# VHH binders against Flagellar brake protein YcgR (ycgR): the designs that were tried, part 4

Target 1, 263 residues: Flagellar brake protein YcgR (ycgR), of Thauera aminoaromatica (c4kar8)
Amino acid sequence: MAELSTPSPASPAPLDGGRGDELEKFTLRGARQILQLLQDLITHRGLITAHTGGGHSFMTAVLKVDEERGRVVLDPSPDPQANRRALAAPRLTCVTQLDGIRIQFPLVGLGEGQDKGRPALFAPLPAEMLRLQRREFYRLQVPLAHELSCLLKAEDLARKPVEVSARVIDIGAGGVAVVVPTGAAEFVIGGTLPACRLALPDGEPIELDLEVRNLNRQTQRNGTEQLRVGLRFAALPRAADTRIQRYIFKTERALNAKARGGL

## First folded at step 16 (VHH; from n1 with A59S)

Design q6
Fold by ESMFold2, fold request of step 23:
Structure q6 (fold): chain B 263 residues (1-263), chain A 125 residues (1-125)
Amino acid sequence: as target 1 above (263 residues)
Amino acid sequence: DVQLVESGGGLVQAGGSLRLSCAASGFTFSTYAMYWGRQAPGKGREWVSGISGSGGSTSYASSVKGRFTISRDNAKNTLYLQMNNLKPEDTALYYCARGESYSDSWDEDYYFDYWGQGTQVTVSS
């Protein structure tokens, strides 16, 4: 039985694993456009999920752009292990959003140092940034006070049926994003969760079928790990659609009134 | 260091079968959902199938459902794809993938953080 060789390491995934050539039209490569987009992230205080590989990530932000040295300055993690993983990683994949538009960019050559006496992480300016304007649906960020939840019918790690109450973090005409504790249930992209129940503030919960569209593991600043799950409505009765749209409209109007009146 | 190594590809006649394998190392295999994807010449990558960490849940693209079966052996850190009743449109480079999405939302496409180099499957008429 001949064993030929040790396996080679896996190739890193493209910025979007399924659509690299279609994404070229959303890819910024001009130095001025990249600099402006980074500055916009600074101005809006955008929080960034930085993926270090091996299934690990941490929260960061762009603190400044050092144009003279051609580098970005990042906020280090309060977790020293996260910083060590970031410094050891051959590539840091940064993901965030700006005004509802997904922003993604790689950083290579990350180093540590200080910026005006405070610890900081440094990297050369990225050679490209993805600004993906492919959203089909409006997405309402659910106010925490609403405590929206969705009861998911899934399987636990022992392959037994389980019901998991998941907090809804955003909602639109086509689906919801939810958060569950890591390990509460298993999910697979493309899987269907039948007969889940979405609890809106008014009326009975809505029974609906959901399709898993994305999964993201994220470590919170307090060290706890949770799973963010993107769920598409598979089929939505007209009455349920009406209730969801009413919730979105009423909440948007209340949020706009608070922003105007609060000023 | 994550490693994913595919094997089992080749040339096969339409209607035939192949079994792909993916040897995984450098991570706790049983805690990750695993996926097969493929890329036909001149096309983007296409999701084919997925399986949960325990193996209890599976998913399939409509184009392969009923013909392909994903499975895993967590004791051997190996992912499999049994491909039956192959058609010329199944011709592609097939990739084993470990998945996590950078997206926070339901309207983003899937993303996989590691892909192998791929194994070629060619189906002749």
Scores: ipSAE 0.355, ipTM 0.780, lowest interface PAE 2.7, mean pLDDT 80
Fold by OpenDDE, look of step 16:
Structure q6 (fold): chain B 263 residues (1-263), chain A 125 residues (1-125)
Amino acid sequence: as target 1 above (263 residues)
Amino acid sequence: DVQLVESGGGLVQAGGSLRLSCAASGFTFSTYAMYWGRQAPGKGREWVSGISGSGGSTSYASSVKGRFTISRDNAKNTLYLQMNNLKPEDTALYYCARGESYSDSWDEDYYFDYWGQGTQVTVSS
């Protein structure tokens, strides 16, 4: 009887059991390593998405690591409701990226107070931090000027078919991340959106089926909530794949040229 | 404390039907997407179905689409899985899971933060 090790409620696990064991390899538990990584986040002013549960998150940052007191100081949300959710949550799951590597860590025992006369959130140092080095796919951040959009065929809360124009924020060979207007549609992980239309600058929209992979309701720094949806290409025709790859390549080249002072 | 308790499993003949239930407690049930997964002997965990917090959106694995129906009663804090036309390959420990997303990426896994102990479903040929 393989004791199904009840995953410690402290670490979210994928439903598909194959990667659970792999996550342990990428988990840092050393106090020094954790402190260093947190300090690196401070140094790089890394924005952190703090998940409070129920699909809600807000943007924060590590402001300070207090080694003497064994605590981390976070920037509170401009939204009082988000802060209330954070304080009420048994666990805050923090997600960020550093040098293209995904970092995830839990905070337990969140409190509010002041740091140097400014409102702040406090938590004990995380017991563990997950550092995921392997991205399967390159993700191009879409320039705002390109105004890429995806017309999503989805359902509303009443299961009525709706079409929603979503802004594409990143694109790769395997999918897109989009921003959906709040309340425009309802999504569920694993759901399929058939016959969607991805608009590229080079011609007619590409019709494709999309699979919902991830959902995130994020409170922005300005206090507005955005729904971000990760959408995998469920079936991509070869011609469409070629067009997407061409767009990515062309855009990357242009961005690199600009970064080098060429434009 | 968050608790998920599955029930309704059992032995059924091929072509038969079962209805699984998952009783949830310790959190605001309606604010979370809920999922069914299963684990067959000697295999890894497999996603089966998902339902949004409101119940307005549902998803199904290709292997169960058209045969299984996920639903929820938020007033009762209960998740359901109606399984019709069961096949021997559906034999597994079925468990319900609370969904929590930590990413907006299309190339990352979706995570579950809580799941039950499961209920055994055995389909005999």
Scores: ipSAE 0.441, ipTM 0.755, lowest interface PAE 1.1, mean pLDDT 87
Fold by OpenDDE, fold request of step 23:
Structure q6 (fold): chain B 263 residues (1-263), chain A 125 residues (1-125)
Amino acid sequence: as target 1 above (263 residues)
Amino acid sequence: DVQLVESGGGLVQAGGSLRLSCAASGFTFSTYAMYWGRQAPGKGREWVSGISGSGGSTSYASSVKGRFTISRDNAKNTLYLQMNNLKPEDTALYYCARGESYSDSWDEDYYFDYWGQGTQVTVSS
């Protein structure tokens, strides 16, 4: 009797939101994020393919970020003709990979000069950078009106146990992203938060263990700083998984209906 | 400018110990979680350990748990990694990183900002 391995429930297909919305999720526009990514490229000595148009490209690297002048310094091509093409191009499209993730960004206003007595190319900092992350799980952006929250059991700055009610901003089959006030609790990537409580609108909170996967400081529109915390479900009971999936599907359906003008 | 400078690496025999240090400057050290990562030759960078700003919470990769200990001295703006019972597979360039993630994904590998230049650890068999 061959035990029919029950097919693992298919991860909900990404909502066919137009290619544009998906791209937006991977687009960095924050000045700090852009600077950091450029610094990472420098640190990793990543080779960049710079496309000049017309099917032409050359290999370059980010040598330096000049924050004071708001410019990036690039390694010129050993080919003078490539450099001439680059300087004549209205826009460079730079493509690279960092830790297996594709990165793409435009540079406009390329100039040539000297950096520490060596020939260099200069451009203003990019206004945006595309970082194409491979996500295993679909993430639903939680509508503000739903007011989903997660009670986090953590420690404060004094190492005292605290419970922090965090707003859930996105949710997927594998985890949640939450926002907490800066200083409300301390987190460490790779750390475990035991016996947390995820509040869904359909019933009692779900108790679960969470693993901290990422930490990002964010500035709100009002100027207030908050901490975004990405949390993976360490162990999710089947019943909890079902509830989470149900919520996601229900919410997606409602959002799609609204987008189609049905409400 | 944020600066991280690693030190303490070297050549050690299997079963030996090393203590790495990371001197931090250009930011309020105590307000950030700090991390160690490493990159072996021909491999990607991997997360090793983390410590919260106050030092109250720590995390470890499964590969180093029980052998490595992360600590910090906030008065000295210094991060430490005590490495005991070192193995040849621990051979890598070890990096110090500040406690912000590049990724906003909860299902991806750990990405950190402001990595130092690293310190080489070589464990001989």
Scores: ipSAE 0.432, ipTM 0.800, lowest interface PAE 1.3, mean pLDDT 85
Fold by ESMFold2, fold request of step 23:
Order: C-alpha cells, then sequence, then structure tokens
Structure q6 (fold): chain B 263 residues (1-263), chain A 125 residues (1-125)
C-alpha cells in the first residue's frame, strides 16, 4: 500500500475584511467581554444573519448563553435545508448590528438539540467577537425626493473607461452608498475611483475621490440585477466636507420636524 | 462546492521573487472579484490585494504596493500574485479569497465568504 495525498477542498471562511491588523482593535477576546456582548444581543433581541458559506445564510438569534456548559444557544431556521447546511458547515459566521454597531463572530462545532423542549442549535462560546465601532456621525437615509446622484468614473467589463450615474441611498461624514445597474461597470473592494462627482440638491456637484468598501449584489423582483456599492471618501477637501455636513444636518432636522408634525 | 487551492510558496532569499497561483472551481470565476490575504506568524489576517472579475481593476495594501502584482486568467480559472523584492516581513501563509460583502454600510471594512487553505512563503535574509 502506498501513501496517497489528495488536495483538501476550500473551506467556507468567515466574513472578515482581510485587513486583520486594522480590525484587531475592534476584536474582543476576553471571556467576560464576550459574555456581556452576547447578553446584550439577547436583551436587544438582535436578529443575526448566520452565514454557512456558498452564499447561503439564514436568520437566527441568540436565545441564551449557557455559562455552565460554555455554550451559546441559537434559534434554528424554519427551513430544514438551512439547518442541515449550518450543521454541516465547519464554521458559522454570525453578523448583526447592535445600535448601529456591526457585530461579527464565528461559531464552530455547531450541534442540534433541545432547549426547554424546543429545537435549538448549540455551539461553544466564540473565542473572539468583532465589535466594529467606526461610525461617529449619523448615517442619513437619503429621501427619494432629493434624487441625489454620484457620477462614478470606473471601467466597464471590457476594461474601457465609463461614467456611471449612481443613485445615492445613504450618506454620512465618511462616505456614500449607491446603487448601480449590474454590468454597467466593475468594481473591486479596496479600489479607488478618482474624480467622481457627487450632486447635492443645490450648488455645483462636488468632485471627490472614492474608495470601494463593500459590494452587494441584489436581484430585483423582475430578475434585474443591481449592485450596491459602499464608497468611502478617500480625499475630501474641507469645503466639500463642510457642504456635505450641512446637507446631512439640514436634511436630518427637516425629517425630524416632519416626524413631529412639522414642529 | 467552492474550492480554492493555492500553490507556489516556498523559501526565498530577501530581494527575491515568487509567483503564487490559486486554482478555483465550483463557481463562475470570471464574475467574482478575487483577493489575496496573508497571515504572518503570531499575527492576524491581513488583506494584500484584489482584482475585479474581468481583471481590469486592481487594489493593493500599502505595504505591498509597487512590489506585488495581482493578475488572473479567466480561461484557466486561476488567480496569481507576482511578488517581487521580497522582505522578511512578507513571511506569511498566503491565501486567496472570493469576494462578496454582506455589509450594506459604506463605513465598514470589507468581508469575504471563501478562503483557500494557503501556501507558505518564507523570506530569509
Amino acid sequence: as target 1 above (263 residues)
Amino acid sequence: DVQLVESGGGLVQAGGSLRLSCAASGFTFSTYAMYWGRQAPGKGREWVSGISGSGGSTSYASSVKGRFTISRDNAKNTLYLQMNNLKPEDTALYYCARGESYSDSWDEDYYFDYWGQGTQVTVSS
């Protein structure tokens, strides 16, 4: 008999940004910190997206922390296929938000069982949790009536320069999120889009440099695919920053006044 | 299932060069942006470089810009990393990743859904 070696298949990986040194300052590793954060998720009834790999995920929640057994108890999916994928996955990547702060943690060794006679999923407590507290200012959801757009200078699928007018769906001190029809251009996370133009409701468009921070593919009801692109301001002149901050402040105040009956 | 297999690592003297490869299967390679990351001994994972589905756009961490070149061959479903002027601090396990972000926030770091097993690069003086 001869020794045989076959290559191992790629494992599903957790969703982390690949900038590990920059994320280390947001990583909780202390047992008490982890227990407290999990308890906060339970108290706030945080809805968690659990990623099993292959683009599959299901919605769950932390039901409780069993400190005596050192494990976390999760709500199973009503979809049996999702539960089977979760139990077969070597790692479950859990993503949620707590008061607008992104929380992410891995669970390994997932098993199924019962909690108070009801089906539940179990895993050892995570050894680490990300609590990505990077937002310093209000993130404004742009009113549709404002029709904010951003002209992106990118490349199409044939590697040719293209200008794409993208609708701005939210804006904050550090960037914008936009929607682009799929196939209109290509993007890469970490890429820079120089000399883009942000059109605010008044005044001339602002020329600014943008860095691609995230990409989400979405399929509309009619099967049309669009791409949601998160863009950070990579170089923002002070005058442009001031104008953006004023827009956010005035729009936020107008929305708050409308919510209070115009007072 | 998605499979990513890295190769081309090894021992190299400082100032030298290596080319890493990543063979991909189980998905339509040309429609995904692809990435290289690395993990140095005793350190967390670090993003290194990215390339768009067509190969027309690339990105690099500041620590490797000008020394490393990412490329892809969509006919062969293969991702490459050409590493030149290697330094001892480049010593790490290098792995490729397929890019999808599940965050809908513009102010958060990017995330990946699949990683290869990695290939070791060791740079000696």
Scores: ipSAE 0.291, ipTM 0.727, lowest interface PAE 3.3, mean pLDDT 80

Design q6
Fold by ESMFold2, fold request of step 23:
Structure q6 (fold): chain B 263 residues (1-263), chain A 125 residues (1-125)
Amino acid sequence: as target 1 above (263 residues)
Amino acid sequence: DVQLVESGGGLVQAGGSLRLSCAASGFTFSTYAMYWGRQAPGKGREWVSGISGSGGSTSYASSVKGRFTISRDNAKNTLYLQMNNLKPEDTALYYCARGESYSDSWDEDYYFDYWGQGTQVTVSS
């Protein structure tokens, strides 16, 4: 038998990872594009999770780009052990978001130093950055006043069927994101919720099957805990697709008109 | 400290069976969906199976459906993967994972926030 390599288990990866041809479309390798994306992260003060392997990570940010030396400058962790792990790691896998778009890039050759007398971490510019922008999946942030809902057929914590009315946070041609109170139902990535009902303002609710794509626990400002669930539409009949796109178009048109009239 | 420790791997002949275990600590196990993933030699990581916090709902990759069964024992904080009718292509380092998305987008792929060190499964043909 061939010798088997030990993977790096701390690096986040997509559940459907290994579809490399799809990810190549989103991979930036041009120096100009990489510099601009890093600058955008600096400008938006993006928080970055840096994964060091072995299930360890720390929060950081890109403080600046040193173009002359071809380096990025990162904020060190307040935890000295996290910094030691990062410096010992053969690579960092940095994960963040910019305007809801996932950004991922490796840093190799991490070093410790000073930036204007303050501790900082340094690394060469990454040779590539993943910017996962699936443009065909435009999404509308649903105005709170619309109170769009989706009736989910799921299971509660006792494994009993339950119907949960979930508030729709965003919607696009490919799916919805919803929120439910924590504990109202249970979900698993890859699970299917059959015969859910999406309530749009005009017309009868749309019956559809949904696939769970992501789960995120949130604590609201009032202390209430809720679960944000990303749901993909199963094969959608043409009529349902048309109704969803009509809602998106009308809502965007109305929002654009209000933004212009508000001046 | 979140810890996930896999065991039960080994060498097995094609057509055989193995049962993997994952001992979890440092978090309230029963409130998290749990997952198995794997990485074959020279390949990227792939998800294999998931199970809800209570154990009432499961999901499987098409490559293992009907052959693998995920389960959990919340009293023992342990996740299991029963692997039957093993094939040489199942040879991989198998990891258990705790699931949480790092995004608020419905269209992004799922990312695990914690992985175990893995247990090696080798299937001889």
Scores: ipSAE 0.338, ipTM 0.766, lowest interface PAE 3.0, mean pLDDT 80
Fold by OpenDDE, fold request of step 23:
Structure q6 (fold): chain B 263 residues (1-263), chain A 125 residues (1-125)
Amino acid sequence: as target 1 above (263 residues)
Amino acid sequence: DVQLVESGGGLVQAGGSLRLSCAASGFTFSTYAMYWGRQAPGKGREWVSGISGSGGSTSYASSVKGRFTISRDNAKNTLYLQMNNLKPEDTALYYCARGESYSDSWDEDYYFDYWGQGTQVTVSS
């Protein structure tokens, strides 16, 4: 009986178990390697998304590595609620990117204090850091003026079918990120939303199936909570793919032209 | 500490039914999507079913759709999997897992951050 090595609770595992071995290959556990990587993050002033669980996160940065004390110092959130969540969380999952490589590491035992008279978060050095070199799809940030929307066919809390018009934030060849009002619908990662409609400026909406890939709760500056949903195109007709690609291309060109002072 | 403990597995004949349970502790259960996965002998882990924190949304692998039903009782911090019309190919170690997303990218994988030890389901021909 192959002892199913229960992955260390410290490292999230992909849903698709076939990649477990791949993750191990990219996991750093050496103390020196970890220290170096953290130092690199400091040097590059990389912004880190710190996930506190339940779809909540805040932006932070590694301010300092204290090797003598075996701790990392993080920049606290300007949002006191985020900091409270972080401190209450059994684990903080930090995600960032350095030189196109995704870096993920857990912090356990988070505490608050002061570093040189400034508020700071403290945690023991991570036991492991994951470095993933993944080819990510290019994501075009959709200009607000385009007002792209996606009609989502979802379910509410009562599992009643609902249609939700979601604003498209970004779009790529493989999917879209959308924003929906909190409570408008219920989503589950891995779920499929059939027969959704993506509205592009160039014609009739595109009907497509969407797979929920991620869910992130975001608090806006005005205090309103929104749900960001990452959606993969589960089934995209060729004609739709062409239209999406065309839109992306045209938009990029326009943005570049504007950036060059041509508009 | 986060704990997930599966139960309800056993030996069943093809066409039979089982109900699995997963008792969760150490976290706010209702704020997390929960999932069932399984690992058959000699195979990798595969996703079976998922349910949103509130229970308002569910998902199923194509292989189990129409036969399995995921549910949860947030008051009891318990996840369930009703398995009907079981087939020999359903033989596996079934485990429950807590889901989390660490990316804003729609092209990234789903993640489980915690999972149980599993419960064995064996379906005989």
Scores: ipSAE 0.307, ipTM 0.652, lowest interface PAE 1.8, mean pLDDT 86

